VH-VL binders against q8ssq3r676to911. Designs and how they scored, part 12

Target 1, 236 residues: q8ssq3r676to911
Amino acid sequence: SPQDIAKQLTLIEFKLFQSVKMKELYHKSWTISKSKFENSPNIMSLITMSNKIANWVATEVVTTPHPKKRVEVLKRFISVAEHCKKINNFNTLMEVISGLSNSAVSRLKETWKSLPTRYVNSFNSLQNFLKTDENWKSYRQTLKTKETPCLPYLGLFLQDINFIEDGNSNLSSENDWVNFKKMNLLTSVFTEIQYFQRHPYFSFSTHQNIQTYFEKDIVILPEKELYAFSKFIESP

## First folded at step 1 (VH-VL)

Design r08 (framework fv_roconkibart)
Fold by ESMFold2-Fast, scan of step 1:
Structure r08 (fold): chain C 236 residues (1-236), chain A 120 residues (1-120), chain B 112 residues (1-112)
Amino acid sequence: as target 1 above (236 residues)
Amino acid sequence: QVQLVQSGAEVKKPGASVKVSCKASGYTFTDYGMNWMRQAPGQGLEWMGWINTNTGDPTYADKFQGRVTFTLDTSISTAYMELSRLRSDDTAVYYCATEYDFSTGYPDYWGQGTLVTVSS
Amino acid sequence: DVVMTQSPLSLPVTLGQPASISCRSSQSLVHSYGNTYLHWYLQKPGQSPQLLIYKVSNRFSGVPDRFSGSGSGTDFTLKISRVEAEDVGVYYCMQGTEWPYTFGQGTKLEIK
């Protein structure tokens, strides 16, 4: 069911999130092409998983050739996204919304037209929640009020660290106070990540068949094939 | 604050067309879909279809497909329902209804209704 | 199309007494993803329908707690614990699980 999918993805991705070591965030190591898998392995594992889930969502939609069944697939993923938000899983929420927003999926106008307004309104609400306007204002305000357990969007933490590193690079050389401020900002982000890492989803039970599906059986089409399938099921 | 105001009663001859308007206020018109329903005198409610107010794309119940047209004028937050080739059994009160309360996702706030009488 | 059947069609009730309305669907209203889209509307004499209960058991904004909804699958019930004069009107169940949305025939609640 969408609720079971959301819970199982939460367990998978929370385990990856919890494995991230603070040293992986030093010196923007996850951005260095030649060494990112060596120096930031858990960050790269989570990024890889996030891309995998987003592309899986798009793949499931474009490989469903029957129009009525394809609408049901959209409904299912919107329901998964809704439940992710309800259980404070913002990382998987971002992945599902990203998959549905993939150009191969978003172009399927007849499929989207057939969605009941309830699902259209839900999708629009979730996109608005995740919009980057005013430096992620909606998401950040929500995160400040959320009780644990919570799986925050890792990508925004990475963006914040990148901004802190880059924004203070020009001022870091001579002034110890400026270096102290930069370290305080970085420490604040690290402390927040560690806070969420300490509070897992203890009440969720593992469903082995779903876990195995995401580990071994998941089918993902490359971008060119996604678009080709998209054009096959709805002409441009 | 959510209000839907419909156009006034109409009297039409068989074979004519009628266009009913529904003006929304108190919310962002394009964020929520608009449903159209009708009720013949002394009878129950019948769903006619829905229009996506963001895209302008309509969905019609099969019974009305080919005779009904849903349109929008987003500049004045107004939805329209046009029913053509009128028959005496089209005599009914016609309603618009929005889906404003996200938690429901279904017709929640209704217009006051427009009586359309088809008589010779 | 999903056929919605209500009983009774006419419900005379004494003020202050409870009332119960049944609604049955020709097929399960459980959506493939667990939600049940069964809603109740009240149409007071000379007025537009107003949403009363949504998704089986949730009261809409401003609806008194004397109204409650219950049920699952194909069998649903609307209950009024103590009927007030303002409750007079026709009650409709509606399914939103499938297009087209369909309504029951209506139950006319009257004070006797």
Scores: ipSAE 0.000, ipTM 0.419, lowest interface PAE 15.8, mean pLDDT 84

Design r09 (framework fv_roconkibart)
Fold by ESMFold2-Fast, scan of step 1:
Structure r09 (fold): chain C 236 residues (1-236), chain A 124 residues (1-124), chain B 112 residues (1-112)
Amino acid sequence: as target 1 above (236 residues)
Amino acid sequence: QVQLVQSGAEVKKPGASVKVSCKASGYTFTNYAMNWMRQAPGQGLEWMGWINPDSGGTTYADKFQGRVTFTLDTSISTAYMELSRLRSDDTAVYYCARDEGYSSGWFEYYFDYWGQGTLVTVSS
Amino acid sequence: DVVMTQSPLSLPVTLGQPASISCRSSQSLLHSEGYNYLHWYLQKPGQSPQLLIYLGSNRASGVPDRFSGSGSGTDFTLKISRVEAEDVGVYYCMQSIELPYTFGQGTKLEIK
């Protein structure tokens, strides 16, 4: 079911999120190709999982050739996204919405036209929640409530750290202030991550079959094949 | 249509500073990072850094750190690159370019639209 | 920094014949998600660079199907199946797996 999928993905991704050590976030080490798997292994595991889930969503849609069944696949993923938001799992929420917004999926105009209004409205609402407008205002306001348990969107934390680390200064006296401000901003992000890491989803039960599916049996098409399948099921 | 329009050519003396503008249109300015590159006469392309119009955050390549400053004016969808303490080897065409998918920090991979370039000549 | 090396640097080609450009990286550009963070740009004389191929093998919007990209990890190839007059210019590969972004030195394609 959609609820079970959302809960199991929450357990998988929260475990990865909880495993992230603050040292993995030092010096933008997750961006350094040669050493990122050595220096930021849990960050890379979560990034890899996020990309797999987004591409899995797109794959499930474009590999469903029957129009009516394909609409049911869209409905299922929108329901998964709804449940992710309800349980404060914003990381998986972003992944599912990203998969449905993949160009290979979003171009399927006849499929989207066949989607009932209830699901169209839900999808639009979820996209609006994740709008980057005004520096992710809607999402950030929700995080400020510090409601737990919660799996925040890791990508935005990585973006924030990237920009803080890359700040510039022109004078030695100003450099001292800039370095002080930089450390305070980094500490704020680290403290926020650690706060959410301390409050796991301990009321959720594990379903081994679903866990194994996402670990071993998931089918993901490369981007070129996603687009080819997309054109096959709905001509340009 | 997506367009990036840069300011006109400039001639500067060594030690001066230059500020190049890049005006964006046809898309939501804050959703894409703006990158800056340069190309000296007869030479290849060199990446200088980027600015995120949503956060104002900047990243500068080590070679330019301390001499280059990226700024923006979101009210007019314009990014700026200012290079100070100019020397003759700063003579180059300077380009702005949009980074597709950068907005979340996860989707950084290519420059889909480029400005027309601004020739900056530094001579005594 | 990731070093990008192109060969040849100069490529004279007869109209209608195929052309091939090599790009090698000092480090693997293959991300764990299965994508190669290598892209190809064409700079025509007097113009800005334009995107040809992204993520190793994907053709950019408006780019003719005679252009194709292949390769993985550290060895990449851009192929033009039948060179046209409009294909004249300098071709650059770029990596975006690590900051700073780095370019190859460029390959100048010219008609014989």
Scores: ipSAE 0.000, ipTM 0.405, lowest interface PAE 17.8, mean pLDDT 84

Design r10 (framework fv_roconkibart)
Fold by ESMFold2-Fast, scan of step 1:
Structure r10 (fold): chain C 236 residues (1-236), chain A 120 residues (1-120), chain B 112 residues (1-112)
Amino acid sequence: as target 1 above (236 residues)
Amino acid sequence: QVQLVQSGAEVKKPGASVKVSCKASGYTFTSYGMNWMRQAPGQGLEWMGWINTDTGEPTYADKFQGRVTFTLDTSISTAYMELSRLRSDDTAVYYCARSEYLDYYAMDYWGQGTLVTVSS
Amino acid sequence: DVVMTQSPLSLPVTLGQPASISCRSSQSLVYSSGDTYLHWYLQKPGQSPQLLIYKVSNRDSGVPDRFSGSGSGTDFTLKISRVEAEDVGVYYCMQGTYWPLTFGQGTKLEIK
């Protein structure tokens, strides 16, 4: 069920999130192509998992050749996304919405037209929650409540650290005030990440079959093949 | 040289409030979190919570929620712990201790302790 | 809350002999792969606690090498290779992985 999928992905991804060490966030090490897997291994593991889940979502849609069944797949993933938001799993929420927004999926106009209004409205609401407008205002307001347990969207933390590092690196190193502000901003981000890492989802139970599915049995098409399958099920 | 210096012993009646201070020196105050612990006579250590010295945001252990307040005065590198509605079982030595934000909450420097006695 | 259990609670030891203290947690203390937030403190008579060992096996600055920590997951040990008079006090393990942070009940080491 969608609830079970959301909970199991939460357990998998929270474990990865909790493994991220603050030193992996130093000096934007996850952005350095030659050393990122050495210096930010847990960040890269979570990024890899996020891409895997997003591509899995797209794969499930484009590999469902019957229109009625494909609409059911869209409904199922929108329900998964709804439950992710409800349990404060914003990382998996972003992954599911990204998968559904993949060009291979979003181009399936007939499939989307067949989606019931309830699901269209839900999908639009979830996209609006994750919109980048006004510096992620809606998402940031929710995160400021500090409601736990919560799996925040890692990508936004990484973006914030990039902005802090890059914005302040252009300023004079002779200016102690600028260096002071940079360290304070970085410390605030690190403290927030640690806060969420230390409040795990203790109440969630593991479902062995679902865990095994994501570990061993998941089928993911590479980006190139996603578009090819999309064209087979709905012609341009 | 890192030092945490706490305010002196207090004797309070049940129902009163007590405010303990912890003044830091020898390091950048806002670079380390401040933890609060207590130890009842002859008993072990109990963590009450911590405060982010950079943001001023406190985190309280559930047992103390609603009765304890952590505050800061960063201009004098001082943290405060106020415990209200005191009971006789609040009699304890109260400690502040710093810990790193970034990787773990090991408390490498501790204040000397403040004895709070609640007597009827 | 994570429960920390120490044994023994009272440890009489002869000067120059080794001493060993155990600490068990109700849940795994692995915070991330390879990192376990289990710390040991010593409280000497009439003094504040002081950090002895952090993250299972790392000695804090100035701690003599006769002190060593080991363990994994839920079972941890603090060892003193040759006990000296200044080692008298109450030893506490603490978990830093989950909030609230929790301490063991303490082990009182005394010279016999």
Scores: ipSAE 0.000, ipTM 0.485, lowest interface PAE 14.3, mean pLDDT 86

Design r11 (framework fv_roconkibart)
Fold by ESMFold2-Fast, scan of step 1:
Structure r11 (fold): chain C 236 residues (1-236), chain A 121 residues (1-121), chain B 112 residues (1-112)
Amino acid sequence: as target 1 above (236 residues)
Amino acid sequence: QVQLVQSGAEVKKPGASVKVSCKASGYTFTEYAMNWMRQAPGQGLEWMGWINTNTGNPTYADKFQGRVTFTLDTSISTAYMELSRLRSDDTAVYYCARDFYGNYEGWFAYWGQGTLVTVSS
Amino acid sequence: DVVMTQSPLSLPVTLGQPASISCRSSQSLEHSSGNTYLHWYLQKPGQSPQLLIYKVSNRFSGVPDRFSGSGSGTDFTLKISRVEAEDVGVYYCMQGTHDPYTFGQGTKLEIK
C-alpha cells in the first residue's frame, strides 16, 4: 500500500541518513569525483538511493502502457508522497515528487488529465511545498516546526554547506573573525543534522517483502530510455 | 549572480554545421535545464528544445529533430547546440536560457546574450 | 502545434498611460495538474528576452508591480498600469503546456 511503501522507504533512508558522519561533510568531500566514495561513503549511498527511487517512480509510470492503469500508478505515488510528508519524511517526499516531475512523466498530458481533482490538488500542493523559490521558504519554515522523528531533505543541507564553504573559500584562513563566522555556520548545520539523527522511527516495523523489493528487485530505466517509453505511450 | 555567456558570431556556408556554446556561472550547472531558442532577423522567437543538465538527455522540437544536437561539458559548466545541414533560413540569433525551477519544468528565467549565425552562399 | 496570437502587433502609448496586450491560444493551456503554463517575456531593443510574468500572473524577481498578468484557458492579458520609457520593446507570450513550446508573434510597444 502507499502507507506501507512510505514507511519502508523511511526505514531504509533513515538508516542511511543516520549513518552519515559529520566528517563526510568536511571540505565538500562528497563533490570530489576522485575520492567521494572513500571520504563520503554514506552520503554517496543516500544520494545513490535517492536517484534510484526518483528514477524508479518515473520508470513505473512510463512502463505502464495501459492508460487507466497508468493513472492508478500516478495516484499511488501521489499517495506515497502524501504519507511521506505526513510522517515527516521530506527526503523520500523530494524523491517521489522529482520522479513524477521528471520530463518523461510530466509531459504525459492525457494521463494527467485523467487524474481525479483530489490527486491533482495534492500533487500541486506538494510541488509548491518543495519549490526552491525564496531559498526553499515553505520547506524551511515547516522543518523549523517539526517534531521528531523526521527525515529532512539531505540535499538542502549539502547545498547549504556548499554555499558556506564557497562563500569563505577566498577569505584568509588566518583571520579569526572569518574562521569564527565560517565554523559557526557549519556547526549550526551539523548540529541540526545530528539532532534529527538522534531520533529514529522506533514505532515503524519492517516489512521484509517490501525491503527485499527495494534492495534487489527494483527496475530503473536510464533517462534516455524513459523518454523513449514516454513518447511511445503518448506521442508529442 | 546568474550569467550565461555564449560564443561569438559565426558565418557559415549552406550545408555546413555550426556549434554554439553557452557557459553558465553563478549557480550549480546540473540543477537546471538549458533551453535553446532562435530568432531570425526581424522575426519572432522559436523554441528548439532543451537538455536535462543532470542526465545529459536532450529533447528536440520536431522541426529540428535530426539536424540539431544538444550536448554538455559539466566540467566547465557549458552547454552546446550543434545545427547541421545549414540553410539560408537558419540565419538567426541563437539563445540559450536556463529553466526557472529545475530540470523538470519549462519557462526561461535567465538568457544568454545571443549568438548570430549567418548562413550565406 | 499550438498557435499563439497576440494583439495588437503594434502598440503606441503615451508615457504614464496604461497599456494592454492580448494573447490567445489555439487550444486550452490548462494542464491536468491545474497549472496554466503561459508566460510573458520582454525583449528590449538590441537585448535578449527577459522573463516578466510566469504561469499567467506571477511576477518574476525584480519586475515592477505595474506589470500584471491575467487570464485563463485560451485568453490572456498583460497589463502595464503606467508605461515608462524603459518599457519600450517587443512583448512575447509563450505557452509551455503543449509540446513544442510556442511563442506569439510579438507586440511592439512604442512611445508616441
Scores: ipSAE 0.000, ipTM 0.406, lowest interface PAE 19.9, mean pLDDT 85

## First folded at step 3 (VH-VL)

Design h01 (framework fv_gimsilumab)
Fold by ESMFold2-Fast, scan of step 3:
Structure h01 (fold): chain C 236 residues (1-236), chain A 123 residues (1-123), chain B 107 residues (1-107)
Amino acid sequence: as target 1 above (236 residues)
Amino acid sequence: EVQLVESGGGLVQPGGSLRLSCAASGFTFSTYWMHWLRQVPGKGPVWVSRINSKGSYTTYADSVRGRFTISRDNANNTLFLQMNSLRADDTALYFCARDKGYWYGFSDAFDIWGQGTPVTVSS
Amino acid sequence: EIVLTQSPVTLSVSPGERVTLSCRASQSVSYNLAWYQQKLGQGPRLLIYGASTRATDIPARFSGSGSETEFTLTISSLQSEDFAVYYCQQYNNWPPTFGQGTKLEIK
């Protein structure tokens, strides 16, 4: 079911999120091509999983050649995204919405036209929630009010750390005030991450068949093949 | 339609100042990261600065830090670049550009550009 | 900073021909590579991002491929409106950087 899929992805991704050490966020090590897998392995694992899930969503859509069944696939993923939001899993929510917004999926005009209004409205609402408008205002305001357990969107924390690091690199290394401000801003982000890491989804039960599916059995098409399948099922 | 229009360029002596403006229309300006880039004829563009949707985060290229200030007025859909202590090597066509945006926030890829405003720094 | 080297610098071609432009990065940029078209008196126009994803409203004759350090832009059947300068751009490492460009001119 959509609810079971959302809960199992929450367990998988929360485990990865909880494994991230604050050390991995030092000096933007996840952005350094030569050493990112060595110095930020858990961040890279979560990023890799996020891309994997987004591409899996797109793959499931474009590899469903029957129009009516393909609309059912869209409906199921929108339901997954809805439940992710309800259980405060914003990381998987972003992944599912990203997958449905992939060019290979978004170009399928006839498929989207066939989607019932209820699901169109839900999809639009979820996209609006995840808009970058006013520095992610809607998402950030929601996150501030959320009680644990919660799986926040890791990408936004990484963006915030990038801006803190890059914005303060302009100034002399001898400027103690800038160093002090930079460290305080970084500490705030680290403290927020650690707060959410401390409170797992203990009430969720593991469904081994679903866990095994995501670990071993999911099919993910490379970007080129996603587009080729997209053109095959709906011509340009 | 979506468009960006730059203005404020001109001829200025070394050490002088110019303020560039970029008027945005056809999209919700306040929701996008914005950039300034510059280009010397016959060469590729060079990134200069970026600013987030609210104007609370700014970043500058090493060559312009301390001399240029990027800012925005979301009420009037306008992006600015204040250029101080201008040098001969600041001579270029200056573009404002809209960040394409990715789910990591800003992308540093640019989906909408203006036509550019020329800046010449010479005596 | 990452240096992008484009080849050829100029290419003289006729309408209807298949054109392939290359971009090489001085170090890996993963898939974080964009292609732009620039015509005289205009700002650049985004064609491709993520190495292979076409931007909105870009004709199907434009396609991108590659990863890490080697990238190509292909125009499958050149139209008269495609004569322009083409730039690659990496956004994997700060600062974002552009190649020197490839000029397509009519034969």
Scores: ipSAE 0.000, ipTM 0.426, lowest interface PAE 13.6, mean pLDDT 84

Design h02 (framework fv_gimsilumab)
Fold by ESMFold2-Fast, scan of step 3:
Formats: C-alpha cells, structure tokens, sequence
Structure h02 (fold): chain C 236 residues (1-236), chain A 123 residues (1-123), chain B 107 residues (1-107)
C-alpha cells in the first residue's frame, strides 16, 4: 500500500539520517570527490538512498507498458508522497516528487492527461510546497511549525551549509568577527539537525517484506534506459 | 518575450570599481534564482555569483569573494553586481543568467542568458 | 571542483554531415550535464539539459546522450546556422563548471 511504503521508507531513511555525525558536515567534506565516502559516509549513504528511491520511482513508471496500469502507478506514487507529507517525512517526499518530475516521466503527456483531477491537483500542490521560490519559503515555514517526529529534507541543510561556508556578502571585514559569525550560522544548522535526530518514529512498526524489497529487490534503470523506455511507451 | 539585458561594463583601472546591472523582462523575476557568469574570449564561461529569489542568500566564487556583491531589486526586475578592488584577471564579458530552477537541492542549467557586458581592467 | 574536458577542440565539417561532440568529467556527474551553443557576439543558448532532454524550441536534430563521466552531443544533419562553439556544463556538484568548448567550423 502507499501508506505502508511511506512508513517503511521513513524508517529506512530516518535510520540513515540519525546516523549522520556533525563532523561529516565540517569543511563541506561531503562535496569532495576523493574523500567524501571516507569523511562523510553517512551523508553519502543517505544521498545514495535518496537517488536510488527517486530513480526507482521513475523506473516503475516507464517499465509499466500498459497505459491504464501506468496511470495507477502515478496514482500510487502521488499517494505515497501525500502520506510522506502527512507523517512529516520531507526527505522521501522530495525523492518521490523528484522521480515523478524526471524528464523520462514528465514527458509522458498522454499518461498525465489520463490522471484523475484529484491526483493532478495533489501533485501540483506538493510541487508548490517544494518550490525553491523565496528560498524554500513554503517548506521552511512548514518545518518551523512541525512537531517531532520529522524527517527533514537533508539536501536543504547541505545547501545552507554550502552558502555559509562559501561566505556571506554582509559579513564584516574583521577576520575574527567573520569567523565568529560563520561559526554561529553553522551551529544553528547543526543544532536543528540534531534536534530532529533525537526524535525517532517510535510508533512505526517494521514490515520485513517491504524492507527486504528496498534492500535487495528494487530495480533501477540507468537514465539512458529510462529515456529509451519512455520513448517506447509514448513516442515523441 | 523572455530576455535579460546587461549594462554597466567598461574600462577601469586596477583597484577600481564597477556596478553591473541586468534588466529582466517577460517572466516573474522575483521567483527565480539569478546568476552572474563571466567569459574570457576563447574560453568557456566561469560561474561568479548567485542570489536566491528574495535576496536572503548569496554565494560567490572563491576568486571574487569579499570583492564582489550580488544584489537584486525585485520591484524593478533588476539584478546587480557590485565589483570592487578589480584586478586584471577580472577582465571578461559578464553575463547574467536565469537558473532553470531546481527541485532537489542543487542548481540546474542556465536557460536564459543576456548578451553580456564587457569589463576591461587595465592600466 | 569537477573538470570537464571536451573533444575535439575544433571540428571542420560540411552541412548535412552527422556531428558528434564529446565531454568527459573528472568525477561522476550522473545525468546533471547540459550543452550550450554560443555564436560570436551572443550569450550561450541552452540546447540540452539532464544529459538528453532538449530545451524549449531546440531543433530535433540536436540530441544528447551519456551518463556518469562520458557524454555526447549529436547533430544529425548539420545546418549552416549550427557553426558555433559548443560547451558542456555540469551541475551535479557546486560550483557549476564548463568545458573548454568544441568549435565547429566550415570545411
């Protein structure tokens, strides 16, 4: 079911999120190609899982050749995304929406036209919630009001750290003050991450068959094959 | 018609300052991240700076940090680049560009560019 | 910083020919790779993003392929207006970086 999928992905990804150590965020080590897996292993594990799930979403859509069944796949993933938002799992929400927004999926105009209005409206609402407009205003405002447990979108924290590490045009020219201000900004991001890490989803139960599916049985097509399948099921 | 028009370039001596402007039209400027890039003839473009939709976040290339300031005026659909302490190696054609947009955490391709405004730093 | 290397540096071709341009990344960029066309006195024009998706109003003769570290831009039947410099750009890791360019010139 969509709800079960959302809950199990929440358990998987929260475990990865909770494993991230603050030292992995030091000096943008997760962006350094040669050493990122050594210095930021848990960040890389979560990023790898996020990419895996987004690509899995796209794969499930383009490998469903029957038009009516493909529409059902879209409906299922939109329902997964709805439930992710409802349980404050913004990381998996971002992954599902990203997968559905993949060019191989978004180009399937006939499939999207066959989607019932309820699902179209829901998908548009979720995309608007995740819009980067006004520095992620909608998402950031929502995150401030959300009670734990919550799995925030790690990617936005990583972007904030990049912005802070890259500097701020309004900081003073005194080296000590610049460094002090930078450390305060970094500390605020780290503190927020740690706050969410402290509050797991205790009420969720593990479904072993679903967890095994994501661990061992998940099928992901490389993007070239995603696009080839996309063209086969709906010609340009 | 979606377009970006740069202005404000010119000849300046080392240590001098210039303020570049980019006038946007044909789209809702206030909702897009905007960038400045520069290009030396015969070379590829090099990213210089970016600013988010409301101006609350800015980032800079290492080579210009502390010397350049990006800003925007959403009421007048204009992007700015204030360039201070200019050096000979800042000589380039400067472009403003619109971020195509991004949904998962990172910048996307640049879908709209201006024609560029030339900046020459020479004694 | 990810370095992009384009080959060849210059390619002399005739209208009607099929043209293939290569871009190699020093690290995996997955599919976060764009192609631009730049003519003298103009800003770059986005042709392809996401390695293989054609941008708005780009003719069907332009196509992109590749993933990870190796990418290709193909022009299936070169037109006179296609003589320009072509750049690849990655947006997998910040900051975004561009290749050195491939110049298409008339044979």
Amino acid sequence: as target 1 above (236 residues)
Amino acid sequence: EVQLVESGGGLVQPGGSLRLSCAASGFTFSTYWMHWLRQVPGKGPVWVSRINSDGSYTTYADSVRGRFTISRDNANNTLFLQMNSLRADDTALYFCARDRGYIYGFHDAFDIWGQGTPVTVSS
Amino acid sequence: EIVLTQSPVTLSVSPGERVTLSCRASQSVSYNLAWYQQKLGQGPRLLIYGASTRATDIPARFSGSGSETEFTLTISSLQSEDFAVYYCQQYKNWPPTFGQGTKLEIK
Scores: ipSAE 0.006, ipTM 0.441, lowest interface PAE 9.7, mean pLDDT 84

Design h03 (framework fv_gimsilumab)
Fold by ESMFold2-Fast, scan of step 3:
Structure h03 (fold): chain C 236 residues (1-236), chain A 123 residues (1-123), chain B 107 residues (1-107)
Amino acid sequence: as target 1 above (236 residues)
Amino acid sequence: EVQLVESGGGLVQPGGSLRLSCAASGFTFSSYWMHWLRQVPGKGPVWVSRINTKGSYTTYADSVRGRFTISRDNANNTLFLQMNSLRADDTALYFCARDKGYFYGWSDAFDIWGQGTPVTVSS
Amino acid sequence: EIVLTQSPVTLSVSPGERVTLSCRASQSVSYNLAWYQQKLGQGPRLLIYGASTRATDIPARFSGSGSETEFTLTISSLQSEDFAVYYCQQYNNWPYTFGQGTKLEIK
């Protein structure tokens, strides 16, 4: 069920999120191609998982050739996304919405036209919540009010750290006052991440078959193949 | 010397409002999560609210949610608790406390507490 | 919410004695348990966190042990300044909860 999928992905991704060490966030190490897997292994594991889930969502849609079954796949993923938001899992929410918003999926006009109004409205609401407009205003406002447990979108914290690092790029590293201010800003972000890491989803039970599926058995098509399948199932 | 000093308590009628303040000194206030707790004489402390380092994330005990607002002014090293729609069962000594915090680990233990400011809600 | 039960409620002891205070949780809190000392007219003072780690400037006579649901605070040689109320607190599950306290008084 969609609720079970959402809960199991929450357990998988929260475990990865909780494993991230603050040292991995030093010196933008996750952005350095040659050393990112060595210096930021847990950040890279979570990023890799997030990309796998988004592409898996798109793959499931475009590899379902029967129109009625394909609409059921859309309904299922929208239900997964709804439940993710309800349980404060914004990381997996971002992944599912990203997968459904992939150009190979979004172009399937007849499939989306066949989707019941309730699901269309839900999808539009979730997309609006995750818009990058005004520096992620909607998401940031909501996160500010959320109770633990919560799995925030790590990518936005990484963006904030990049902004702090880059905003001080024209400042002398020998200026102790400026370096002190920069470190205070970075420490604030680190403290927020650590806070969410400390409050796991204790009430969720592990369904090992679902976890094994996501860890080992999911099928993901490369972007070029996603688009080819998309054109095959719905021609312009 | 690391210290927290609460103020703003007093006698107030049911349905009234009070704003508590907590002045921090001797440490980098902006680097710590902060909490409010309360205690009725002869009983253990009860957690009320917490706020992150920037003030962007707050949480509240069920009994005060929607009535109390925690906030902070990092420029002036001050923590606040705005208390609205006060009830008789909000009567207690109110403490501000610093979250101990750990790099790479777990801790929501409170390592520095103030002396408390009394709040009495009665007609 | 997690309920913490402390025992005994009151303990009458003499200086120099070894005292042991217990805290039991209604469900597992792993190692996420703290101990506090509170004297009349003062805020609580953190003694132990993480079940067994002594806080800064806390005398060596205080020690903590335990995990999951059963925890103990031990004072190896009670001093006159140690007569106070002691509280345990869990920070494993929100909301954070405290025990009802154990009062240490002069025999």
Scores: ipSAE 0.000, ipTM 0.389, lowest interface PAE 19.2, mean pLDDT 83

